# VHH binders against Ribonuclease D (rnd): the designs that were tried, part 14

Target 1, 374 residues: Ribonuclease D (rnd), of Desulfotalea psychrophila (q6ajf4)
Amino acid sequence: MKQENIISTTEDLKKIVNKALKLDAVGLDTEFVWERTYYPQLGLIQIALSDEECYAIDPLSIKDLSPLGELLADRNTIKILHDAPQDLIIMSQATGATPQNIFDTRLAAGFAGSISTISLLQLVSEQLETELDKSETRTNWLKRPLTEKQLSYSLNDVRYLRATRVILLSKIIGPKIKSWLQEELNLLNNPANYSTIADESRYKKVKGVNKLDRKSIGVAQEIATWREQKARELNRPRGHVIKDDILLEIAAIRPTRPEELANTAISTKAAERYGNDICQATARALNKKEVDLPHQQKRSQLSSQEKGALAQLKELITLKCDILGIDPALLGNSNELKKIIQTLYKGKTTHMRQSFGWRKEFLKDFYQIHRDTI

## First folded at step 1 (VHH)

Design e4 (framework vhh_8h63_2)
Fold by ESMFold2-Fast, scan of step 1:
Structure e4 (fold): chain B 374 residues (1-374), chain A 118 residues (1-118)
Amino acid sequence: as target 1 above (374 residues)
Amino acid sequence: ELQLVESGGGLVQAGGSLTVSCAASGFTFDYYAMGWSRQAPGKERELVAGIYSGGDTYYADTVKGRFTISRDNAKNTLYLQMNSLKPEDTAMYYCAKGEWYSLDFDYWGQGTQVTVSG
């Protein structure tokens, strides 16, 4: 009765997409390998039209995935994923389409009385009392042919997504909470999510870069830019060129000669191969005018009064979330909450997702009270 | 190619008004947060106003109640309406593109000079 098949031609892909476009909702997922390359290598795309009709799309055999892009961009058929952002980026790149009408069950779980960090396996167990097989967690998804066990395992990632969405929505009774969830889901429709960031901006993603002085942040920017270009050129992960921790050490010492790299944890092979490039990147940063250097963000240390305000904020979030059945993690992690307090108390111009939309609405009374005390 | 081109700066007397504009191209303008920063001689660049893709706004305390930021998504244009101008508002004003989600700016235009005489 159940249909499970591998789709290996553009014509067969068009057939399943045409069926999907007649449905209210479908489940989607991807399997990829991202261990040895700069870009993820797409191995499989799974689609569930029902719990009985699931397909695995083979991107290694199908050169034109644009029919899938038609489904991805369709405004009438909901695409259900668990932890959608990375899968949507990969599918957007493969199809050229901007995702529309997305439902993320991980996000929805956080609004439905569960946690927003829940795995699909745990969510399906809790909501549908169904146990999924864990035996294929370490599979090379680029290898062919796939075993029947590998295929069945991959299809379980999408099989129950339609049912999961229905039950999660049934647990969100209030129109306000449903509108907050829809606001978060609508963020996934934004084309900006699927554009690559400029190489010159990659340094911002290096944890700890703002602990450096401005000249060293400039060096980190130039090295991070070079590292992106080199990693793409070699088709290797950026960390295989230079790890983030080593990049920060290099930026702190600002090497003008390759011999100075011996003062960092850089490997002898990497120092030999990249030493001249690293020193040239450093020289570019040191030749910049002060105004052209990145600005240093203030450190995350709080005063005693600010720690008291942070405790009050966390207490407010915990109590209000308990009443509403919402995961406190949706309001922000500990570092984001510290940033809120620092913004309120120290007059910082740093901006945050808690300053707009549903999170601003949730926190509005806290903001009013604390603005009045400064 | 991403471009931000500011216009509308000039000399204005204290208490006057001025509107500066920023024409954006080379990216999906509608979906990014946008802002205005300014820099006076010998001072650090400061953020004066920001607007999120959804229309929510931010203003620095120094300009709150006097300046209004707005966007015209159909024209890919950002505006800053400056009222009750003070000599202290004299600066080069820069249009800025933020992240799609935040006012963490990663690109600035060439700037337009605003001079307030007293």
Scores: ipSAE 0.000, ipTM 0.178, lowest interface PAE 18.8, mean pLDDT 84

Design e5 (framework vhh_8h63_2)
Fold by ESMFold2-Fast, scan of step 1:
Structure e5 (fold): chain B 374 residues (1-374), chain A 119 residues (1-119)
Amino acid sequence: as target 1 above (374 residues)
Amino acid sequence: ELQLVESGGGLVQAGGSLTVSCAASGFTFSEYYMGWSRQAPGKERELVAGITSGGETYYADTVKGRFTISRDNAKNTLYLQMNSLKPEDTAMYYCATDYPLSYDEFDYWGQGTQVTVSG
């Protein structure tokens, strides 16, 4: 590794970005640490202009990353990443830009006769017959100075992305499948992906919340919303404020007075620190009309007829995917497929990704057959 | 980069035992719901076991009483202890966790470790 491969000033970043904007495509990756803070801590950004010209951008030394934002938002230069979403969120947060014109090699692998969950190491091995070193997976990317070995290995994460994209596109059969891939890649352009998950929606990620009654789910929503705000304020992981299991215990008892928190496993210190906030959150939930409370997402067991339809759907997906060379996982996981069957048989109007675009086209014959028979 | 790296797979005889592990990095492991899924060739991925940040566990009926999921938050490691293995347990085993951009139960998956049960 040469010293010129490390970018530590905004001026040098601008020079590299200006070069990138003249190219058709560049490779990008990030290294970050996300163990003790609310937001991931960006340690390194890698960029490949070619297999011979790669740079490591040091975000700890550069105060203004806005030039990188210009590249991220550029509609003429393709940014190639492997498993893009988290890296794009982190770079969007660091630059203030909404990513545009993204190519995710993990998604593309699923359309190119491989699987949509493939690692970069396996993909590069399969497609380029090149073995990448995975020895630096446990590096503290916030530590300086970085060793030559750490920098060299970080650049290998981007070095082969441009070549990988060319090969994957060559393996996709026909313009139809290529248009389906492009439709999926275009979803990464949506600004909603780069907005923080709405605080009021965070309760949905608390496992076991749907076992609570509707009033307690409402309390869980208000406490989860407060917890996000407090964790962000303190720059600490949400569990360092209140763990999910304690949040569920609190929601179940619906405390109106701080003393009632003694009936949960909450620590004395946390109860003294947050008891009033928790009781205020509970009161907000209890003052809502029942129609405004979150709906309990009870999963109904499928009937024998619905189970038969689900088996037919899975068989159709398997057979068509085998013919087309695409990964069945791209059509939906088992829970999504069950929701399709429930929607068809129970007449629920639900926004499912299988109700529009290429997935709707893929499933059109199945939809026609089942709607014609019921 | 958020990473899940599975290990411990191999060839084992029917009735035997095997432990697979998953080393997690790049996220606050202790706060995430973690799980093990498996996929045999030509089959869909099946959720086998799950464990909450608080230690509450879930098991598929096919493995209940034979498999045990556990986590070591200090080591950022997830385990699956598999006992009384059957030929039908032969599959690629994947470590999984939640991912910020998805509303699905498990959003992020590792590269997998192969378990083959002879019989």
Scores: ipSAE 0.000, ipTM 0.361, lowest interface PAE 11.9, mean pLDDT 84

Design e6 (framework vhh_8h63_2)
Fold by ESMFold2-Fast, scan of step 1:
Structure e6 (fold): chain B 374 residues (1-374), chain A 120 residues (1-120)
Amino acid sequence: as target 1 above (374 residues)
Amino acid sequence: ELQLVESGGGLVQAGGSLTVSCAASGFTFSYYDMGWSRQAPGKERELVAGISSEGSTYYADTVKGRFTISRDNAKNTLYLQMNSLKPEDTAMYYCAASYEFGWDSDMDYWGQGTQVTVSG
């Protein structure tokens, strides 16, 4: 019975997709393994046409997933996911399609009086009074045949998404809040979300890199670029080559000889294996002209006055969100709010998601008050 | 490479004091913004105190005036001095580290926790 819900041929996939394209909305999810490889390994794609008609698509058996791509890119059928970004990236890579018409129940929960970090299990429990099994959270989704328990678990991840969306939308009465949610959901349609970042830009994702001087940021850039290439070559996570904190230590000392790596917490094996590559990357950075080095993106500490303004901003967000029934986290994390204050006080125009769209509308009175006092 | 190990938790009477500490490994301790978060049974984890790499401090309203966070970069150790303890302070206390720390925000590394129990 359970094995009959597995789609293992392109022909059967086409039949399910054709049926899905006639519906207003379907639930989608993926199961993948991403523990020891550079790219996630797609194990399963789940689809719910209703709470009673759910299927598990087997990407290990189906080489051409383009029919699923037609559904993913369809503008008339809503694809409902919980915490959509990673699943959408994986499905986009597998199908070659750009996702369109997405409904993320995690985002919607934040606009509907819940927290925007809520798990699917908690959300289904709260909204539908249904208890979902957690027991298959850590399993090898690449192993075949799938157990009945694995299949049942995977299908429950999509089974209630259609019902959950209806309930969440019923909690958002006002057209203004509904338009804010739709604005956030529309961001998931952007092709830029599904493009890989260039290797030479990867250093920007290393937290703490901007605490280094410009020469050391240059070294960090070269080492991060090398690390991406080596991680792909080995098919290993980048952290298994060199962890971010070790990369920062190396960039700070700018080693010219492998022996100097002993001044960092790099493991003996990694130093023996990569020491020459690391020193070559360092040399490439040190041979660059100053104009070719990355610019330091300094985040200065807030002054006492700026800290006061940040506290006022957080209080305003908390109070207004409580009235509107939306999660304060949707306005921005603490680093984003700090950036708003620094932009206002230093008169710098910085590209921030809070400077346009619904967040600008939410914060308009705060901006008016503080522009007059600066 | 960053490893955080908490110690100093225990049982204390209401109104008492306790200091918990967090030992960090490696050279990078001084680069991190550090914090203490706590989680009581059936409740979400909350950030109660933070200290930046530059020495700026943050305290949640629930502990402000009672708790003091400090760091010793030479010893790679973070401290939380807890005074005037209340039964509501009973929780598992976690040491956390981040390269970029906002006052209510995301931590990148976590210790295993140390239990603090305050009896009446």
Scores: ipSAE 0.000, ipTM 0.292, lowest interface PAE 12.5, mean pLDDT 84

Design e7 (framework vhh_8h63_2)
Fold by ESMFold2-Fast, scan of step 1:
Structure e7 (fold): chain B 374 residues (1-374), chain A 119 residues (1-119)
Amino acid sequence: as target 1 above (374 residues)
Amino acid sequence: ELQLVESGGGLVQAGGSLTVSCAASGFTVSDYEMGWSRQAPGKERELVAGIYSGGSTYYADTVKGRFTISRDNAKNTLYLQMNSLKPEDTAMYYCARVEYDSSGWLDYWGQGTQVTVSG
């Protein structure tokens, strides 16, 4: 019976956490709904102490999740997740704890001869020849009682994580590659991953903001700041207050009167509700001195020489990754690789993630060749 | 856990067409910039098509004029219609949530769907 695997009290949670803290590693996952609220609504937390001992923690029944926070922050027990960042953010928010000692099987797969974006279902199929049920992808995890199928589905997300970690580590070539993986996993321990970014910095996440002139970027900053505060106040996703595309349209026209919002795709209801706030945000930006406005980040086109260097970098990454059994995606996306080339031609390399640590070691021959050619 | 489940891949002849789909769970696709990326064995992953929350789209030069990205907000599903397929389009196709300040790789949560073009 799967119902006995549901943990619905703080005292039972403490018992499971105490067992977990005596183990070298446990599997963790979350199920949540994030459609109508500013923060995700946590529906379920799954924990695997072994392949045979798995539990579903019910956050709707447990008011104090701090015992889970003790496990999450523990430096002696490894927490194994597949695609850890979002689950860790949600659990950090729910518990108040900063995650420590994390093993992400998605990252590990990229170092072990697979791809760094592999799904858990595909990874478990490839490594353990076990087929997981993918039928509950659209379920509402906030509804109770949970069905047997929902519970079985949720527990299988953690059941094989300990075994998967052992197999992935066995497939990584050499101690150097294992140290590169550990360096990448250690980034998940950084408290900055789990702190809220300042409201005043949220505009940087708006795609296309750098296409605007500096005054309009200033307006976008003020509106994005206001939008974060309003979204939290209403407990709604930021996009339900104003979508990014509409925010950019508003920033471009810099409205000083609410009727000017009719020149954007903003809904009549949103314009009526927020028009005065938006115009006040615009006024705050327009009252700033030019020196206080955000800097525009220009993305320049590559020269023919820079395009040649980029092609060489991509070929070097492909060849070395093939030999080492590492996913090329771990070195950087196309925009990051382009930035490496542009930065090298400017003579500055120390501010890129590829200029330090394991990525610098991987790319050392390329950096030397480029330096030697001038 | 937020989930993206791709489907619709398969074997198709050069010059043929195929539509791949992505069903999202735990979030609303219309609130995010969404995209399709692909990776062939031994090659880097590339973002081939994207759609902003407001509905405007963009494409990589390699697929522009041949591929069309769309979404059905009521079904919370993203689509990629692929026309005039070439052997070079053979890859695993991934549904992705795109972040402006992210490198993009760490935000892909789909299982992928294999597209093989013979020619």
Scores: ipSAE 0.000, ipTM 0.208, lowest interface PAE 16.6, mean pLDDT 84

Design e8 (framework vhh_8h63_2)
Fold by ESMFold2-Fast, scan of step 1:
Structure e8 (fold): chain B 374 residues (1-374), chain A 122 residues (1-122)
Amino acid sequence: as target 1 above (374 residues)
Amino acid sequence: ELQLVESGGGLVQAGGSLTVSCAASGFIFSSYDMGWSRQAPGKERELVAGITSGDYTYYADTVKGRFTISRDNAKNTLYLQMNSLKPEDTAMYYCAADLEGYSYWPDEYDYWGQGTQVTVSG
């Protein structure tokens, strides 16, 4: 008989965690709402001890989630998730723990002869011939009480993760590919993944910021930094303070007086509320030494020689991945591959994930051939 | 779990129109920059349109003036309205998200859904 219970007390959470810590692996997932607040709001945490024993943990009823943190940080019990990073960040923030010993079935699928973008529904259908229903994906997970249907559907996200992991590992034939998967999974253990992005780095997430000149990028950095602080203070999404497109317009004109904001599409109300703060942020950027301004990362067009090298790289990846049974997307997206070529020929980009570990091993012959072309 | 599920693909005649949709689960949709990429058989995946969390849009030159990207944050849904379709638009269309958070370029995305096939016949 299936066990599907809601855990609403710290004492019951401790009991479930103690059971989990005696197992080799458990499935985990979260449901959250992130529409009108600065931080995602946890609605539910799902755990599967087996396909017959699953629980929904209620973070709205449990103030101390530290027992879950013990499980997250445990080196002996594997935590299985599908597309782990966001769920791990949210659980790390809620528990204070750094996740350890993680198995991401999305990554594993890419090493097991499937695609690394596969949904959980497709993966479970393909591997276990089981059809899952996702009709509750748009539910307000903060609303109580949860319906029986909401609870049942939420537990399907974890129920088959243990079985899925076993099958995926059986399809990865060979110690080298298994070691590459383990190397990739080990990256999820890094504490740096679970700290918030520094406020002064948030401008890097604004699409189009590198089309601005260097002084305007400096202004964008100061405004983005201020926007993070204001969004946290108000407990609202950053876009409710200033949208990214408005931030770029402001950075381009570098306003020194609030009246100059009339040259942007900023709303009258936002200009009244934030005009002085925006102008102060602009002034901070304009008063910086040139060496302290962010460097501009302009895209340059590839030469014919560089285009030839990129085509060779893509062909190598496609052919070698076909032989090895791994998804080419695991090697890098198109922009990452272009940056590899730029690094080899112009020395413009460093610190690429393709310059170390299993990706470097995969690409070693390509790098050797092009070592002297810079 | 974050999921991107595309729908709305199909067969359409050259000069026709089609709208594809992408449903995001987990309610993180409103905080991410989203895009549409495509991949034709034997060709590289390319980004065709993007939209920021603040609704700023950009398009590849190959589709500019013909395609329109939009988002409905209340429904966690991304749309691509495709007009004046050409046989060369035939491809698997993928919903894309910037999940890693360190992209500096307007056309950079690091996660794609399973795709929806669009076929344009002449």
Scores: ipSAE 0.000, ipTM 0.228, lowest interface PAE 18.2, mean pLDDT 83

Design e9 (framework vhh_8h63_2)
Fold by ESMFold2-Fast, scan of step 1:
Order: structure tokens, then C-alpha cells, then sequence
Structure e9 (fold): chain B 374 residues (1-374), chain A 117 residues (1-117)
């Protein structure tokens, strides 16, 4: 019976963890539902001890997942995941442990001659010539009993991770590039990755907030802070309280009375429920001293010389990445590369991930040439 | 100013051979990955062959064993030698460049290959 692969008791979980801790590496994955709640709801945790020995851990039946936390935090057993960050956050929250010794096959693919945005299905097809079923990706993982198809699908998501890691490492060009991958993987060990962002900082994640004037950015900060607190109180997604585009419209008009919300696309029901809270949040922002308002992060236009330097930087990245078998996306997106040029030419000191570690090493000759030219 | 100019297309009988060429200018040809993609009427564009700056080659299963991609870095020219042509090979053939043959980001105007049977 395939039901023997389901772990439903703390005692059986401890047995599987004890086996895992004796191994060099295990595969891990999670299934969760995040449709109608503030926090994701963990449905399943899959573990592969080998391609023949895979288990589905049932977090709905096991109240104490701390034994899994011991494995997650273990420095001797590698945990292999595909696109690890979200799964690690969910498992960290469920176990109370800080992840250690992680191998992300998505990151590794970007260093091994593939793209760093590759799906597990595409990676396994490309590297192992094995086709994985994608039909269960949007199913209800909280429903019990699990169907045979759900169980089979979930176990196949971890079954090939150990083999995939071996193949990817064999395709990386030389020990230097392997050390760069290891540097990226070590970032997943940082406890800061598993801490919540302060509510007062959530407004920074709203696309378009920097297009507002400074006073309206202050209003956006207060409304975003309120929205996080209300979303947690109701256990609902933040967008279910107020969507980002509506939040920006409200911040732009700075409503002092609920009736003024009619000038935004806010729904009648949301305006009735939250109008007073929104106006109180606006009033808090408008009562702040100018020095206490958020700093405006507007971007300046690049000069012709700076545009030329950006084109040279992009060409250098493209050419060097082709030779080394590295995905250019790992060096930075277009906005990050633009900030590098502005830092070099305008003498501004800004913290950026390209100013340290392997990215600094990759770009060292470009930095030397352009700093000496200025 | 980046330019890719394809040539050598035409009408050929089933079972025949044809070589298409691509003349590249405006970039350092030897350091880029190059490839050949094709598009038949009513179909999406597909990558048929790719070659890295270091010489590693890729072929789609539909053409493997029949087509050969090669490059001449001294002449800034990419080639596709097509053998044992089938009516199903009828398409517009596009030369392309990128950081890798899976990351091609610039295409030429194409050259038409028509296989009759």
C-alpha cells in the first residue's frame, strides 16, 4: 500500500529524521495552500533519503515538528531543494529552526550552464531525461485523505533531487565557480532570511510608491502598516484588505474623511469597513514632522557617458558569463546594473550586492577601469 | 550597430542538401553563443541547433544526425549544413546570438528553405 510512505506520528518522524542525519544529503520539498490566509498553510513535507526511499510527512497529524527542525538545522546533512527560499521560510516557521547546509538546485542550474529561473520539471527533463507530472500543482493539499495521485506527485518532487545535484556539480566549470555557488548557497544559512519584515517597512514593497511625493509616501507607509496589522488580525491576504494599486490611489489623495474615498477605486464594502481606519492612518502621517517622513528614492536619468558605461557592463557580463557557463541574471537585473554605474560615476555610496563577494570578484576589472577614469 | 544577415536558402528536393550562412557584424562574434531557429507557417519558432563560443553544440531531436552547425570566427560567419532534407524541414531559418544558445536575444531577418517532395 502506498499509505506506508505517509508519516503521521511524532515517533515515526523521529525515526526518519534519525536515518536522514546519518546520510550526506536528503531531498526536501513542501506543499502548501496560500489562497485565503495571511500565513501559508502547510499541507505536506516530502523527504527523499534515496530515489527508492521517499516519505510524505503529514503536518496536520503531527503537532510537534521539532524533530524535523533538528534535520533542517544540521550542519552535516545537506538539504537539497528546488527554489528553496519559500519552502525554507515555511519549514523554519513550522519547526522553529534556522536552516543550515542547503543546496538549491535552481541556483546551481544558473551556475551549471542553464537558466536560474528553470522549474524543477524542466531541470529534471533536461538533466535526467525524466518527465514529471505537473497536474497536481494547484490542488488542495489540506484535504484528507490524500489521493494516490497527490502522494505519487509529491514524492516525485524530491525523488530526483540528489541525482540532480550530482549532475549539476559535474557541469560547473572549475573550482572557482563552484566556490561562487557555495557562497550563494551559504546566504540561505542567514537567520535574517527567516525574520519578518517590520510592518513600518512594508510600504517599500509596494511598486510605484516612490513616484508619490514625500507626504503621500508617509500616508502610504501608515496605510501599509495598518494593512499588515488588519490582515494578520483577520487572517487574510494583505491584498484582500486593500490592493496595492488602491493603496497608492488613497495615498495620493490623502483622505481626511471617509467620503473622499469615493475618488478611488476602493470597493463599497471595503470603504464601509475600513474608511475610518484609513482616514486615521492618513491623519497619523499628516501629523508627522517633515524629518520623520520616509526618504524619497527617486532615480535620476543616466548621462550619455553613463549609458555607454552601462552598455559596456552588460556586454562584459554577457561575454564572461557565456565563457564561464553562468546565467547573467545572477549578476543583477537592469535596475541593479544601472545603480552600479550611478555609484561609480556620481560618487554616491550605496550598499549593493555587487560590491562584495563573488560578484565583486566577477566585476573587479570593470570597477578598476571606471573608477580610475572618473 | 549589430547586424545578422542570413543567405543560402532556396528550393531543394526531398533527400537533398543545403547550407545556409549567417554573416555577423557590430559585435565580437567569437565570444557569443550562436544558433539557428526555424519557423514554419502556423507554427511557433523552434531552436534547431546551437553552438557556444567554446564550440559545444546542441541539436533538436528532429534534426539530430542530419544537420551540422559550425562557426568561422575569423570570418564572423555561422553555418548550418542540412542533409537528408524532408518536406517537414520547410521553414524560415533565423540566425541568432546570445549569452548561451538557450538565451538567444537577437535574430536576423531569416532565409526561406522550401523542401519539395
Amino acid sequence: as target 1 above (374 residues)
Amino acid sequence: ELQLVESGGGLVQAGGSLTVSCAASGFTFSTYAMGWSRQAPGKERELVAGIRSGGYTYYADTVKGRFTISRDNAKNTLYLQMNSLKPEDTAMYYCAKGFSYTGLDYWGQGTQVTVSG
Scores: ipSAE 0.000, ipTM 0.106, lowest interface PAE 22.3, mean pLDDT 84

Design f1 (framework vhh_8pnl_2)
Fold by ESMFold2-Fast, scan of step 1:
Structure f1 (fold): chain B 374 residues (1-374), chain A 119 residues (1-119)
Amino acid sequence: as target 1 above (374 residues)
Amino acid sequence: QGQLVESGGGLVQPGGSLRLSCADAGFTFSSYAMAWYRQAPGKERELVARITSGGSTNYADFVKGRFTISRDNAKSTLYLQMNSLKPEDTAMYYCAADLYEWGSEYDYWGQGTRVTVSA
């Protein structure tokens, strides 16, 4: 095994990036810890220039990661990752750069006759007949010095990405399926993927918020907005400020005085610390006009006719995917497929990834049949 | 999916008007609900106006009667007509595309366009 170097200075990072920018493709990965902070804590960034030349970049020793940002934004060098979105978000936040020219081997596997949920370890085993060590998956990536086993393990996450990409592309049959893959990969270039969700939209991520009435959803929105700002201020996970279940309890009772928080499971310490802020957030929501309150997202049950149409849709996807060698999961999960049926039957158009691009083309015949019926 | 690109911002005197546009540089289907948000220096980002795919509108109280949100689905463009501008309207204005139904997905945001209301 060739000795891989740890990159611990900005100058050495610049040298490796300059080498990478002269290549057609590089492999990238990150190791991070996300347990006690608002943003993930970067432990390592791995880069493979070839299967023989891999480096571990140490963000704990390098405070200026902007040279890595130049590589991420470069349109000429392909960055190959497995299950790219989270790694790209953390690297974008650390560098300030918008990723460009990305190849996600997880997405490519789904178009290449494998499954779109495959792990890197399984994919490399399946495609390259190489067994990667799984033993270091649960380690503290912020601890130094790294052991030789930890370093070797981390570099194996990027070592085979270039070879994996070549093999996956060779297994995708025909230019149409390759164009569909490229359409999916191009979505990773969108700057919106790397922008933070507006604080006032965070309530939408709270499971169960749609079971509340409109006024309580308004309270939940104001509390979620405040919680996001407080979590960033304290550099703590949002759940360490107020957990989602406690937030829903507070929104349901709409407290106007801190004493009313005793009717929720909020801790005495949190109620003392945040009670005034929570009541102010509640007051902001209660002072809004009904038209300014968030819309309630309701789920309805499918009728017998709609259930029949859903079964037909699932069968069409299964049969067509089998012919094309594509993973059916790429077309949508069960909730997304139910939404397609509800949208068709109610004559309402909402954004669905199945309403545009390659998925719309894939489902064209199904849409034609139901448009003519409804 | 497309990138949202705002335009139409600038420097204007109190009482003046501006029309902001938000275009999808890729392709955004008319099924998206669209919104304008703003962020003034030292303030938090706030909703200005929202329009559903069906054309239903919702306005913040501080712009009601002065601002009008509209969309042109054929051009994949969102507009904000701003009349009777006040110094308090000075902010970076952002276009957003929201997904509704079947849980929350992430919001799509443009880079913003600056509006300055000053003599």
Scores: ipSAE 0.000, ipTM 0.095, lowest interface PAE 21.0, mean pLDDT 82

Design f10 (framework vhh_8pnl_2)
Fold by ESMFold2-Fast, scan of step 1:
Structure f10 (fold): chain B 374 residues (1-374), chain A 122 residues (1-122)
Amino acid sequence: as target 1 above (374 residues)
Amino acid sequence: QGQLVESGGGLVQPGGSLRLSCADAGFTFSLYDMAWYRQAPGKERELVARITSGGETNYADFVKGRFTISRDNAKSTLYLQMNSLKPEDTAMYYCATYTVEYGSFEYTFDYWGQGTRVTVSA
């Protein structure tokens, strides 16, 4: 019999946490709803002490989640999650604690001869030959009471994490690759991961913003800043105020009058509601001096020489990863690799994770060759 | 990991000046875009000023003309010169650098300092 229970009081939460703190490792997950509000609404927190002892913690019934924070920050008990960052952010916000001693099975899969984008269901199927129920993929986790099927589904997200970690670690070859994984996992301990991004920086998250000229990037920054403030005021997702693609269209045309918004795909209702605010945000950007505008990459298109270097970098990564048994995606996505090349060729680029730690070590010979060529 | 260490905060009267410093104890400072943020009690953290590795600067409207951000790459130090200080400038001031996000991460993996307190009161 599986020991599955819903924890609805602070006293019972403390009992489960005290038991967890005596274990080497526990599985953790969250369920949340993020469809109609600015911040995610926490619905459940799942914990697995073993594959037979799992609990669903009810944050709607427990106002003080600080006991969970004690577990989250504990350096002796490993917290195992699949695709940890978002779950850690929401748990950190709910508890006030900074996560410590985290094991992300998604990252570990990439170091263990699988892919770093693998789903939990696929990973558990491959590693444990166990098929998980996938029927409850779009549940409203704020609704009570939960059905038996919803509870069972939620607990399967944590049930096999301890066993999965053991198997993945057994497949990672040598102490060097294990140290690289540990370095990557240690990044999850940084308190900076759990701070809110500044409104003025949110434009950087808009895909395609760097394709705009500097004045339009300035407009995008002002509109993105306004959009964050408006979304919080209304308690709605930012995309329900203005979608990213509409924001980019507006930034490109730099509207000084509300009528100019007709040249974008913005809805009539949104243009009527926000047109004046959007034009005011545009005016703020256009009134800035050139030196005060957000920076654009110095060269947006790669030269022939830079394209050659990028091809060489991609080939090196593919070949070396094949030898080491790690996923090439762990080194960086295509945009990150392009930025490495632009940085080496004296372009103005933002700081890169490939300039330090294990990725710098992995790429050291490539950097040496190109530093000597430039 | 490297650590950022802020200093120079204190108590000052309205109209006064302070110079904040942020020292890098483990980074290749010259490669990073750097920023100063502030957080007043009960308020969200807000960007004050940013400087690129190349020395180009950006300022929040509420400090423009009063604050100056600068860097010394040889000394691995970031500065914020604060002039004409107002009671509204009272906050904990943080030094930060940036890294690129990976995968499903919602936030940047910034390297943050522990902060230095600025109080502007008569």
Scores: ipSAE 0.000, ipTM 0.159, lowest interface PAE 14.2, mean pLDDT 81

